# VH-VL binders against 4-hydroxy-tetrahydrodipicolinate reductase (dapB), part 10

Target 1, 258 residues: 4-hydroxy-tetrahydrodipicolinate reductase (dapB), of Thermomicrobium roseum (b9ky70)
Amino acid sequence: MLRLALTGVTGRMGRAVLELAASAPDIQLVCGLIRPARDPHEVAAQLPAPLALTSRVAELVQGADVVVDFSHPAVTVAVAEAAAHAGIPLVSGTTGLSEHDQAVILRAAQHVPVVQAANFSLGIALLHWLLPELVARLPTWDVELIERHHRHKRDAPSGTALALARTLLAAREPAPSPLVYGRGPGTAPRQPGEVGIHAVRAGGEVGRHTVLLATDDEAIEVTHWVQSRRAYAQGALEAARRLIGRPPGLYSLQDLVT
Below, E stands for the ipSAE of ESMFold2; O stands for the ipSAE of OpenDDE; V2 stands for 0.75 times the mean of E and O plus 0.25 times the DockQ between their complexes.

## First folded at step 1 (VH-VL)

Design na3 (framework fv_narsoplimab; at its last look DockQ between E and O 0.63; V2 from the best seeds 0.00; counts 0 for: pae E 11.5 > 2)
Fold by ESMFold2-Fast, scan of step 1:
Structure na3 (fold): chain C 258 residues (1-258), chain A 124 residues (1-124), chain B 106 residues (1-106)
Amino acid sequence: as target 1 above (258 residues)
Amino acid sequence: QVTLKESGPVLVKPTETLTLTCTVSGFSLSDARMGVSWIRQPPGKALEWLAHIFSNDEKSYRTSLKSRLTISKDTSKNQVVLTMTNMDPVDTATYYCARILEDSSGWYDYFDYWGQGTLVTVSS
Amino acid sequence: QPVLTQPPSLSVSPGQTASITCSGEKLGNKYAYWYQQKPGQSPVLVMYQDSKRPSGIPERFSGSNSGNTATLTISGTQAMDEADYYCQAWDSGTVVFGGGTKLTVL
């Protein structure tokens, strides 16, 4: 049984991880981190499953095989140092880290395996590996990216779509290909190597990304869609499973699926 | 300019209920970084923590006194209220309210501003 | 609830170093905080997170915390430092204060 310590237990991601871990036969959630001023009884009453709670980072990492972290930059830094000292892997989804914070994470990665990701979708991570292979092997095929999200999503295109587009563009040689945002009246005809990116906002779609590779005679579509935010929590737990036994280093989620 | 001011002073008879109000200024009780604690000090004795409340209505009480203590807040009035039942002469003390503030890291908390204190005397 | 033990009194001469101890089981695994209280006044925070000094507190004040014992150290002690000193720690959402140490500067 994989013994897992968790930070950010009151956040949406932490709660989702706790809920999934409670039903996973191969995982034992052994301890959660809370602030010293917070009452463990009141926090525990809000959680979806029983969990021992501590405010001490050193106590959090004792008895754990891996730490999963969805907290605050200052906490992430302390957890990274403690995990490195204890010799246990770290999976972190904390965002908003400063350059100084990131330097601490890099030092921890010299001693233990660390994975950092803003998005824990395993499927998207796999596409970052698969898509470069496809465009490298089919260098003359047209490439378009289409993403769909719910009506309330403010950013367009999505961060995930922009990251996939950069991955696709980086795989295309010899010259960098232009990225074309949408097509409308007055749009120039397709140029060799260009990648189009299109955003759709409608309904309650959690997230859907399609990459189209095409010629006049045939096409391949690769589509990833998210039905539930649980997919991200599942990805974090799978990252924790796959990180065990790896040498020290800073890993991307993509490194864990390939 | 942060201030906390306790109501009183108060004279309470044995077995009566004590009600103290802490009025705050210079910060909001809805601020997630902040909370308010009640601490007492009997004449010539040590500080004794009683209870605290945070912006999300999370509450904690001293275990030995939990059945006697109630803490609440009214954010619209900038007030935190402590109620203590079945008062006894041994409860005679100066009662302080103090602000709880997250440190610069956002993880650790400390008492940065204290009220002037109010004397509560329990006698018949 | 953990108990924090302080010596009830400590006497030093002006200019000497005062070391006020606070003992509790596994206190080094928790952060220690220190408050100064002069007669008729409210407590004032003088040290937080073991060794961090609040703005306005002289650099003569320093702190440490290891094992079971936290220490507040006042170098070059002055008459104005005469006061009661209380250590404090957080434990599972509750607050624990030490018994206090009366510092006398003779």
Scores: ipSAE 0.055, ipTM 0.545, lowest interface PAE 6.5, mean pLDDT 88
Fold by ESMFold2, look of step 2:
Structure na3 (fold): chain C 258 residues (1-258), chain A 124 residues (1-124), chain B 106 residues (1-106)
Amino acid sequence: as target 1 above (258 residues)
Amino acid sequence: QVTLKESGPVLVKPTETLTLTCTVSGFSLSDARMGVSWIRQPPGKALEWLAHIFSNDEKSYRTSLKSRLTISKDTSKNQVVLTMTNMDPVDTATYYCARILEDSSGWYDYFDYWGQGTLVTVSS
Amino acid sequence: QPVLTQPPSLSVSPGQTASITCSGEKLGNKYAYWYQQKPGQSPVLVMYQDSKRPSGIPERFSGSNSGNTATLTISGTQAMDEADYYCQAWDSGTVVFGGGTKLTVL
C-alpha cells in the first residue's frame, strides 16, 4: 500500500490527483499541504475528496511513502528539502523554477529518487523512447509531424510537438536535419532529411500528435492523443508507483516508462 | 525604510464604533508579498490578534470578535483601516498595525515591522 | 480551538540559560514564532519558523518546536534580554499569541 502525500491540493492538478488517488485501491492518501494562513476546514470543504491537511512541510512527509507535488516553486523547494531529509521520493510537476530552485531539487535528488516533469503523459514519455527506435531503423524515410489542438491555442507548434520534433531530429544520422514549419506558397519540393512540422487549429481537441514515416510505397503513422486532461494526473500517480525502490537520482518520466 | 503608523490616540464612548487607520510607507500595499494585521494589547496584558488583510485582499478575523470587526485597505492612500463596533471599556488597549512578511517559500508567515501603537481608551 | 500557554514569569541570573516554553495541542505541526517586547516598545521578532534567527538577533537566542511544546532558549542571558516574550502560531487561518512570559534578569 502506497502512502501518498500531496501538495497544491486546491489547484487543478492537485484536485485531479486527489480524486484519482482517493479511488485507487493501492494508494492511501495520508496528508495534503495548505498555506499556513489558510483555514484547513474551509479548504477541506472545497476538495473533491476527504484529506487530512497540514501547513507544515515536516508533517506532510511524516508517514508518507511518496510526495506528489503540483504547487509553486518556493513550496516545491521546501517540499524537496523535507522529502530528502525524510528519505521520501518526490514526484513534481511544478514549473517555473529558477536556476537556484533547480539546484535545490538536484541536491534533494542526491538523497532520494525525484521525478520532475512539465508533462506527465506516460504516452508522450514513451514516444520519446519509441520514435528514435523507428527513425534509426528507417533512416531514409520521410518524417513529418502533424499536431492538432483546439481553436483557442495561442502557441504553434505546441510545446509537445517541438519536443517530439527535437527527438526526431536527434535520431537522424548523422546530418543535421532541418525542421520545416509548414509548407506555404512557393515552397520548394521536400529535401531529403527534412522533418516537417504542421500545426492544425480547429475544434476543441485537447491535443493530438501524429508522426508520419513514409516512402513512395508505404507509410507508418504513430498517433498520440489526449482524451481527458486527467491523463496527466494518472501519469503522476503511475510515476509515484514506479519511483518506489529506485536509487536516489533525478529521473525523467521517460526513465520510468522504459 | 519601512514604517507603519496608527491614527490616534482616541477616546471612545461605550457602544460607539472605533475606526483606526494604519498609514504605511517604504512598501506598497499592492505588493504581492505583503499583508497587514491589527493586534491590540490591553494595559499590562498579552497581545491579542484582531484581523488580517492579505495582499490579495482576502481577510481573516479573530473568531470571538468577527461580528464586530471590518478590515479594509486603500492601496492608493497606502492605508489599512480597522473598524470595531460596539466598543466597551474592556476594549481599552494599545492597538498596533503590523506587516506580515512572506518568506522565500511564498507563505505569509511572521510580523517583521510593527507600528508604534496607538492608545484607544473607552470611557467607563 | 488552540490556546498557547506560556509561564507568566521567569527569573534567571546573568550568564544563566533561560528557557521559555509555549505549549499548545499539536503545536509541533505548526511553525512557532517568538517576539520580544521591552516596556513601552513594540514587539520585535526574535525567532521564526521554530528555530531561525532574524538578522541582528544574537546567537545566544535559539528555538525548538516538537510535539506540543515550542521553546525559546537564551543562553548566557544578559540584562538587556529582560523583556516580555510572546510565542505566536497560525491556526485555522488566524493568528494566536501566547499569554507572554516576563523574563527578569537579576
Scores: ipSAE 0.005, ipTM 0.484, lowest interface PAE 11.5, mean pLDDT 87
Fold by OpenDDE, look of step 2:
Parts: structure tokens; C-alpha cells; sequence
Structure na3 (fold): chain C 258 residues (1-258), chain A 124 residues (1-124), chain B 106 residues (1-106)
């Protein structure tokens, strides 16, 4: 039984992780972290599953085999230090860390295994592994990346798309041309080795990423899409499972799934 | 520079209502990171928390005094007001307002700045 | 309802270590905060989240929390450290203060 401590329990991801973990037979939820100013009874009433709550990070990690963190940078830093002190691994999805914050995480990673990810999609993590394999073996094929998100998403292309693009570019030899961001009137024809990236905003799409590899005669599309945030929660828990027993270090989700 | 300043009557008669105002500067009451508490201290005695109000207008009161206390804020005037009804000589104390700082993570809540306090005497 | 208990007074000689305790039910799963108050002055935050020092607080001040007891430690106590010290914690959306400890530097 994997004893799991959780931060960000009132947030979207924290709640998703909590709900999923509560139904997982191999996971025992031991403690959640709340703000000192919060009423633990009120918080508990809002959670999707029962969970002992504390406002002290030392208490949080006590008795846990792993900490899953979906909170804020300051909390992440404190949790990382506590995890390192307790000798337990850390799964963190917290973003917006400063260089100073990251330094603390790196220090913690010297003592315990730590995994950080902007999102915990196992599918996306595997794409980062798969895409270089495809591209390396198809050096003459055209490569394009198309991402689709809901109408309200402001960042374009998505961070995930940009990350995938970097992976594609890194797999090309010699050094590829810079990314082409869409194409419109006046755009030059596609050049050899060029990689295009396109952002679509429409409807309620949670997130869809397609990598197109094509010749004049055939093509491959590798498409990943998320139907719910539950996928990220699943990835976080899987990361927690796989992080147990690993040597100290900072890992990506890809490191754990490949 | 962050400052808090208490103002109001220094003398109140028994059964009357005390109204204290905390005027803040150096920060905005609309800032999500900010709250204000009232704490009092009878002469020669310990600190006693009374009430707090956060930027989202969330309020909390000392349980034993809840029926007598009302806290409110006027963001445009940078003021927090505390009213306490049915004053008694036992309520004689120095009344402080203090800022509650919530860090960027929303995690740390503590009193980092205090007013000078105002002595309120309840006497006939 | 929650109560934080402090010793009412403590005396130390200059240069000695002063340890002020704060005990309370379930304090082991709550953060403790400490305030220093000198005569005729407002309280000043000297420790937050059990062991973190605000800017401007001397390094001789340290804090810990174990079990149901938080401790404020002043190493190399100086005359200027003579004051009342109050511990504080949050409880269910409310604030609780200890009874205060009068630290005398002899």
C-alpha cells in the first residue's frame, strides 16, 4: 500500500488526484495540507473524499511514502524541504517557480527522487519519446504540429505544443530551420526541413495535439487529446508509483514512463 | 511604507457602542493578499484576538464576543471599522489593528504590521 | 476554546539561552507564530511558521515545534531582548494567543 500525502487539495488538480486516489486500491491517503487560516471541517466537507488535514508540512510528510504537490511555489518549496528531510519522494505539478525556488527543489532532489511536470499526461510524456523515434527514421518527411484548444485559451501555441515542437526540432539533423508559426498571405512556400506549428481556438476542446508526418504519397498522424483533467491526476499517481525506490534525482515524467 | 492607525473614542460609557476605525496606508485592502485584524489588550494582560476581515470580505469573530462585534471595510477609504456593542468596564483595553499578510502562495498568514494601538476606557 | 499555554515569566542572564515554550492541543499540526512586545510598544513579529525569521530579526532568535509544544529560543540573550513574548496560532479560522511570557534579562 502506497501512503500518499497531498497538497493543493482544494484546487482543481488536487481534488482530481484526491478523488482518483480514494478509489485506487493500492493507495492510502494519509494526509492533506491546508492553509492555517482555513477551517479543516469546512475544507473536509468540500473534498471529494475523506482526508486527514494538517497545516504543518512536517505533519504532512509524517507517515507518508510519497508527497503529491499541486499547490503554489512557496508551499512547494516547504514541501520539498520536508520531503527531503523525511526521505520521501516528491511529485510536483506546481508551476511558476522562481530560480530560487527551483534551486530548493534541486537541493531536495539530491536527497530524494523528485519529479516535476507542467502537466502529468502520460500520453504527452510518451509522445516526447515516440516522436524522436519517428522523426529520426523519416528524415525526409514533412513535419507539422497542430494543436487545438477551447476558445478561451489565451496562450498560442500551447505550452505543450511548444514543448513537443522543441522535441521535434531536437530530433532533426542537421539543425532545422526555425519554427514556422502558422502560414498566411505573403508566407513563403514551405522549405526543406521546415516544421510548422499551428494553433486552433474553437469550442470546448480541452486539448488536442497532432503531429503530422507526410510525403506526397503517404502520411502519419500522431494525435493525443485529453478528455478531462482526470488524465493528469492519473499521470500524477502513476508518477508517484514509479518514483518509489528510485535514486535521488530530478526526473521528468518521460523518465518514469520510458 | 506600511502603516496602520487606529482612531475612535478613548472614553466610552457602559452599554454604549464602540466604533473604531483602522486607516491603512502602503497597501490596498483590495489586494488579495491582505487582511486586517483587531486585537485588544487589557492593561497588564495578554493579547486577545477579536475579529478579522480579508480582501474577499470574509469575516471571522471571537466566538465569545461574536454577538457584539461587527467588522467591515471600505476599500476606497483604506479603512477597516470595528463596532462593539454593549461596552462594559471589562472591555477597557488597548485596541490594535494589524495587517494579516498572505504570501503569494496564499499560505502564510500572520500579523506583520501593527498599529500603535488606542486605549479605550469604559467608564461612567 | 483552544488554549495556548506559556510560562508567565522567565529570567536569564546576559549571554545565556532563553527558551520560551507554548503548549496547546493539536499544536503539532499547526504553525506557531511569535510576537515580541516591549513596554508601551506594539507587538512585533519575531517568528513565523514555527521557525522562520522575518527580515530584521537577529539570528539569535530561532523557533521549533514538536508534539504539542512550540519553542522560541533566544541564544546569547541580550538586555534588549527583555520583553513580553506571545505565541499565536490559527484554529478553525480564528486566532489564538498564548498568555504571554515575561522575559527578564538580569
Amino acid sequence: as target 1 above (258 residues)
Amino acid sequence: QVTLKESGPVLVKPTETLTLTCTVSGFSLSDARMGVSWIRQPPGKALEWLAHIFSNDEKSYRTSLKSRLTISKDTSKNQVVLTMTNMDPVDTATYYCARILEDSSGWYDYFDYWGQGTLVTVSS
Amino acid sequence: QPVLTQPPSLSVSPGQTASITCSGEKLGNKYAYWYQQKPGQSPVLVMYQDSKRPSGIPERFSGSNSGNTATLTISGTQAMDEADYYCQAWDSGTVVFGGGTKLTVL
Scores: ipSAE 0.127, ipTM 0.645, lowest interface PAE 2.5, mean pLDDT 93
ESMFold2 (binder alone), look of step 2: mean pLDDT 90; pTM 0.921

Design na4 (framework fv_narsoplimab)
Fold by ESMFold2-Fast, scan of step 1:
Structure na4 (fold): chain C 258 residues (1-258), chain A 124 residues (1-124), chain B 106 residues (1-106)
Amino acid sequence: as target 1 above (258 residues)
Amino acid sequence: QVTLKESGPVLVKPTETLTLTCTVSGFSLSNARMGVSWIRQPPGKALEWLAHIYSNDEKSYRTSLKSRLTISKDTSKNQVVLTMTNMDPVDTATYYCARTYYGSGSYEEPFDYWGQGTLVTVSS
Amino acid sequence: QPVLTQPPSLSVSPGQTASITCSGEELGDKYAYWYQQKPGQSPVLVMYQDSKRPSGIPERFSGSNSGNTATLTISGTQAMDEADYYCQAWDSSTVIFGGGTKLTVL
């Protein structure tokens, strides 16, 4: 049984991790972190599954094989230090980390394996590994990226699409204009090595990313889509499983799926 | 009864430093479950978050204004203080303080009580 | 920077259902909060953690959060509901407000 400690137990990600971990036969939830002076019984009544609670980070890591952290920067740095001292791997999805906060995490990674990521989609992490392999083997194929999100998504292209485009561009030979945002009147004809990015905004689409690799005679499409935000919680839980037994270091989610 | 009350100057000259005080009653800032934010609203515009202070004295700031903002608390006076340097006419706004209460153990809690707000005009 | 997008205005007739949306990447894994503000008054919390109503808020107010979009729904809208509505989310230790929606009941 993997003994798991969790922070951010009442936040959306923490609750999703708690629900998934509680139903996983290979995971034992051992402790959750709450703010000081909270009544553990009051908090426990609001959680989707039973969990022993503490306000002390040293107690949080005691008896755990791994810590999963979805809190905020000050809690994350305290947890990273406690995990390093206890010799316990850390999976952290906390956002908004300062340069100083990240330095603390890097120092913890000298002592224990750590994953720190803004999102935990295993599928997207795998695509960051797979796409360079495809491009390296098919270097003359045309590449286009199409992403689809709900009507209200403000950024275009998505951050995920931009990251995938950077991965694709890094894996192929340079082009004079390597990245093309959409095609319309006035767009120059396709140049060898360029990657087009197309953003679609319609309906309630949670998130979909397609990479098209094509020649005149055939094509391959690689598509990832998110049907539930639970996918990120599942990714964090799988990262926790895969960190066990790894040497100290700062791992990307990609490192854990390859 | 829980109340928050903002106080400070109503008129500030450009380049001066603004100091606003939020005095709370009906609860103590030494209570580990309490947090306080400062939020402003320019006339006719949207709410804009500025800074937050937690009971353990942990602080956070709006990134674009971080170099100009300082938030602090005095538990014995039951006051939260916001200092904003180098005031400009665009900083004219109603400034609110608002409370969070961490009843659920989540660091994501609503602003359940707000002060009346204090209008600060920046003009020569 | 992450932002929360709301329609700037919405008009409904008395008794009609008003649905105010709030969209942003943060809402995919974060709670949404809603505040009502009437002219010259402080904001008042009307919905927290996506779908929970504070004590004193009428049952006709409900909330949801799905696919990066949070929605505040007011059933049987009344003249007293006319106000600006702001959504809010936490991004770690920082706070993000939406641009606000002016609800007009005519």
Scores: ipSAE 0.000, ipTM 0.427, lowest interface PAE 16.8, mean pLDDT 86

Design na5 (framework fv_narsoplimab)
Fold by ESMFold2-Fast, scan of step 1:
Structure na5 (fold): chain C 258 residues (1-258), chain A 123 residues (1-123), chain B 106 residues (1-106)
Amino acid sequence: as target 1 above (258 residues)
Amino acid sequence: QVTLKESGPVLVKPTETLTLTCTVSGFSLSTARMGVSWIRQPPGKALEWLAHIFSDDEKSYRTSLKSRLTISKDTSKNQVVLTMTNMDPVDTATYYCARMEYSGYDLGWFDPWGQGTLVTVSS
Amino acid sequence: QPVLTQPPSLSVSPGQTASITCSGEKLGDKFAYWYQQKPGQSPVLVMYQDNKRPSGIPERFSGSNSGNTATLTISGTQAMDEADYYCQAWDSYTAVFGGGTKLTVL
């Protein structure tokens, strides 16, 4: 039984992880972290499954085999330090980390295996492996990336789209201006080696990312489509399972899937 | 620069309901890891925490006064409202609103404080 | 509901070190915070998370917190430091303030 500690228990990802863990016969959720201002009884009543709660990071990691973290940079750095001290792996989906925050996580990775990802979709992780191979075999093809998200998404392009664009660019010949953010009046004509990124915000779309590879005569589209945020929670739990027993280091989700 | 300003001053009769509004500027009430607290100080006495509200609408109240207190926010107006029922002369105090900032695992600290508003309960 | 106990008053001469204590059960397991209040003014944060100074607070202010006692230390105390000082800690979801210490600089 994999004993799992969880941060961000009242957030969407934390709730999804808790729900999936409750139905998984190989996982025992042992403790959740709450902000000290929170009344544990009030939080427990909101959760989809029973869970012991603590506001102390040291208590969170005690008795756990792995920590899954979907919180805030300040919580993430405290958890990373505690996990490293306790000798347990860390799976973190926290975004918005400063350079100092990243240094703390990198230090933790010297002591325990850590995976940090902006997106825990197994499908997106697979595309990070597949796309370089496609581009390497089709080096003259045009490449464009289109992402679609709900009307309320504040960042543009998505972090996932930016990560995929970096993966695509790394597989191509270097270009002076490799990324083009949208095309409109005043945009220069397509240059060899560039990758266009286009962001669409409409409706209730959870997330969709399309990579278009094209010539004058034919095209290939590779599309990843998220119907439910459960996909990310499933990826995080799979990362937690696969981190157990690995040497210390900073792992990508791709390292755990391929 | 971050500032908070309490409504008032107010004169309240015994058994009436007190309503105070805190208007904040320089930050949004939807900002992560931020909140607003209400703290009072009777003349010549110590500070007494009453309630707080965080960006995610999480609320807490002083246990002894919980049945009398309601805290709410209006993010569009950038205001936090405290309501206190059944006022008594012992509730006479300067009432402050203060920004509450926290690291994540810490409950946080009060900085800055509003100027304070005098609430007098007298018949 | 922990009680935070502070001495009600403390007198020091200019240039002396003032040590203001705050006592509470297992206070060292929590963070302590300190606020300065001058007559007719709002409180001002002078120390947070035991020993961290906010921007604008002089280096002569320092803090510690261990066991049952938190201490705010003011080295080379000046006339401008004359004020009431309140310690604060959290008991779960509730903020608790000490009774305050009136610092007089003669």
Scores: ipSAE 0.006, ipTM 0.441, lowest interface PAE 10.6, mean pLDDT 86

Design na6 (framework fv_narsoplimab)
Fold by ESMFold2-Fast, scan of step 1:
Structure na6 (fold): chain C 258 residues (1-258), chain A 123 residues (1-123), chain B 106 residues (1-106)
Amino acid sequence: as target 1 above (258 residues)
Amino acid sequence: QVTLKESGPVLVKPTETLTLTCTVSGFSLSNSRMGVSWIRQPPGKALEWLAHIFSNDETSYRTSLKSRLTISKDTSKNQVVLTMTNMDPVDTATYYCARIDLTGYYEDAFDIWGQGTLVTVSS
Amino acid sequence: QPVLTQPPSLSVSPGQTASITCSGEKLGDKYAYWYQQKPGQSPVLVMYEDSKRPSGIPERFSGSNSGNTATLTISGTQAMDEADYYCQAWDTSTVVFGGGTKLTVL
């Protein structure tokens, strides 16, 4: 069994990871990290599965084969240092890391394998590998990217859509105006090599990204659809499984699916 | 720059209700991993914690004063409000608001403090 | 509720090591935090999570926490370190402060 330590056990992602890990026959949850302000017995009573709890990072890593981290930058930095000292891999989904925080994680990666990602969708990671192959083999095909998210999402286009667009552009011959944000009455006709990006904001959609590759005669659509945030938790657990036994280094989620 | 600023100074009569507002700038109270406490210090005495509000609106209070205290937030105004009922001369103190820092869920240190506001309870 | 006990005063000469203690039942099972307060000023965080220094706090400040006692240690104490020092811990969902220690540097 893979002995797993978890941070952020009361957060949305942490609870999803805990629930999935508890039902996985190959995973043993050994310890969870809680805030020093929280009573361990009160938290334990509310968790979907039994789990030993600690507020101390050193205790978190002592009996684990891997740490999965969904916390805050300062906790992530402390966990990365502790994981490196203990010689165990780190999977971290913490966002908002400063340049200094990232330097600490890079240093930890010199000693243990680390994956750090803002998005743990295995499907999106696979598309970063697959899409360049498609456009490299179909270099004259038109490319458009459409993303859909809930009505309250403030950024447009999504970070995921922008990352996918850059991946697509890197696989093609450069165009004078490579990205076109939306098309309206004033937009010029399509030029060769450009990629259109379109954002839709409506309802409660978790996330959907479609890449359209097209000619006059045929088209291919590649769509990634997130129905539940459990998909991200599943991706984090798969990252943990795949990171075991790897050499020290900073891995992308893409490195783990290819 | 991150700042917290308490309303006041305030003069309160015995038995009246105290209302203090902490206005925060440089960070959002809707950030899911931050919190604000109210802490007081009577002249020449130790720091005494009163109440805390977490970003998810969970609250905690000093047990001995819980029946008199209410902490709330207005995210649209970026303010945290403390209400304390039935004021007494012994409640005279400098009142501070202080944040737990935004860098860690498990760090929970009071990183940034307001300047403090003097609350005097007298007739 | 736990009570955090600090010595009310401590005197050291410039250049000497000051060790300020904070005692509470099972304090080592919790994190200890330390604040420095000079007359007429707001408290300033000088140590968090037992032994971590905030940005801007000199390396001569160090901390430890074991069993029932947390300690703030100031090596090579300077006149500017003269202040009241408060320890603090979380007790479940509540906050507890120590009574404070007045550090006097001769």
Scores: ipSAE 0.000, ipTM 0.424, lowest interface PAE 12.6, mean pLDDT 85

Design na7 (framework fv_narsoplimab)
Fold by ESMFold2-Fast, scan of step 1:
Structure na7 (fold): chain C 258 residues (1-258), chain A 125 residues (1-125), chain B 106 residues (1-106)
Amino acid sequence: as target 1 above (258 residues)
Amino acid sequence: QVTLKESGPVLVKPTETLTLTCTVSGFSLSNARMGVSWIRQPPGKALEWLAHIFSHDEKSYRTSLKSRLTISKDTSKNQVVLTMTNMDPVDTATYYCARVSYDYVWGSYDLFDYWGQGTLVTVSS
Amino acid sequence: QPVLTQPPSLSVSPGQTASITCSGEKLGEKYAYWYQQKPGQSPVLVMYQDSKRPSGIPERFSGSNSGNTATLTISGTQAMDEADYYCQAWDSSTGVFGGGTKLTVL
């Protein structure tokens, strides 16, 4: 079936992908990338499913139909080059890519289909498609974005919330829409067109994002709720399935769900 | 030849901000495989890693000092700058910049192969 | 932040084997690195990725890393090997150094 190579096999996301792929009847795990000093036997014993391991990026892509990558910018760049050489699609969740790194990824995308996403939630990807339609048709409605995550989340607002805000702002009328980060003493009263972003940090919540569109007389709430981090791994695997047979190009996750 | 050179030495007063510049030669800060780390050593004590920066604007900081540290680079000048706020006498140390490599095979930071000579930072009133 | 523990000092006679240990939780799942520092000098890399020697480092230097412990071994120790030795590893994106071991050759 679909022969999958994986980087980041000992990381949180890589392990989740490995667990789900091992249980998927349409996916065959063929190879994982590890550092050379790690004993492949010892690493294999720690993995949730059997997987051949290599420390060579070129060897990783041989015999695979797709590479799923949850590593680090420098590995992602090397994997993208190897995947392009081998003619293999790439799904990457690596964040923190520089403009130079992105140029390498774009060059690889001239030869193979590549999807990059900071968040592999299919539901969030669908909201990036749906929300512009809602705000374009309701241009005078107030827009607020509220997100909730566990008490230990350090970034605020979340990267997902900021990406959704950018999508909402791009869909609004050309007049500049200011972003308001929370409201408290000294915050000016709501101005026409502004978008509020509010971050809540409490308990063990994996992630919740709510977009509120409102007037004096009615409101619509669109909420995405993550129950388990497996949702992201499932999204990455679905991206890999949908990327097969696509022409070379750089795809967003949104491109794969619409 | 690869060389790294720290600015200084410097004297700072308690609560002041420290700014150190590392000037590199023999490699480009645009090279994704190479970055620069800042490492300090108080007199007679152990080495302590502080921060690094790589070409993709990838930055990391020692967690206990993250609120006080900022690392940046100017690739056109081949310089990496470390800023540390609210200096205290316990921050007195020799500060080194060192080239750090990245292991493409695993996606892991690797060795410190070239070190600057170190610069003495003294914090006293 | 994970802690790397080294013995603070070690004494050996010339020609004897010195073994400097570095202990940390799951250290064998990471790469260990070793740096030599002589008084008034910058550190010098003497071992990388557990067991690899940089150009210019004598064959008598060797390394290993398994379980929770990495070891730098210097066989046939010479007076010139007298120095402080630091182990180092990466905890994800942050660097961690051990407390250092002062090697005395007497």
Scores: ipSAE 0.000, ipTM 0.404, lowest interface PAE 17.9, mean pLDDT 86

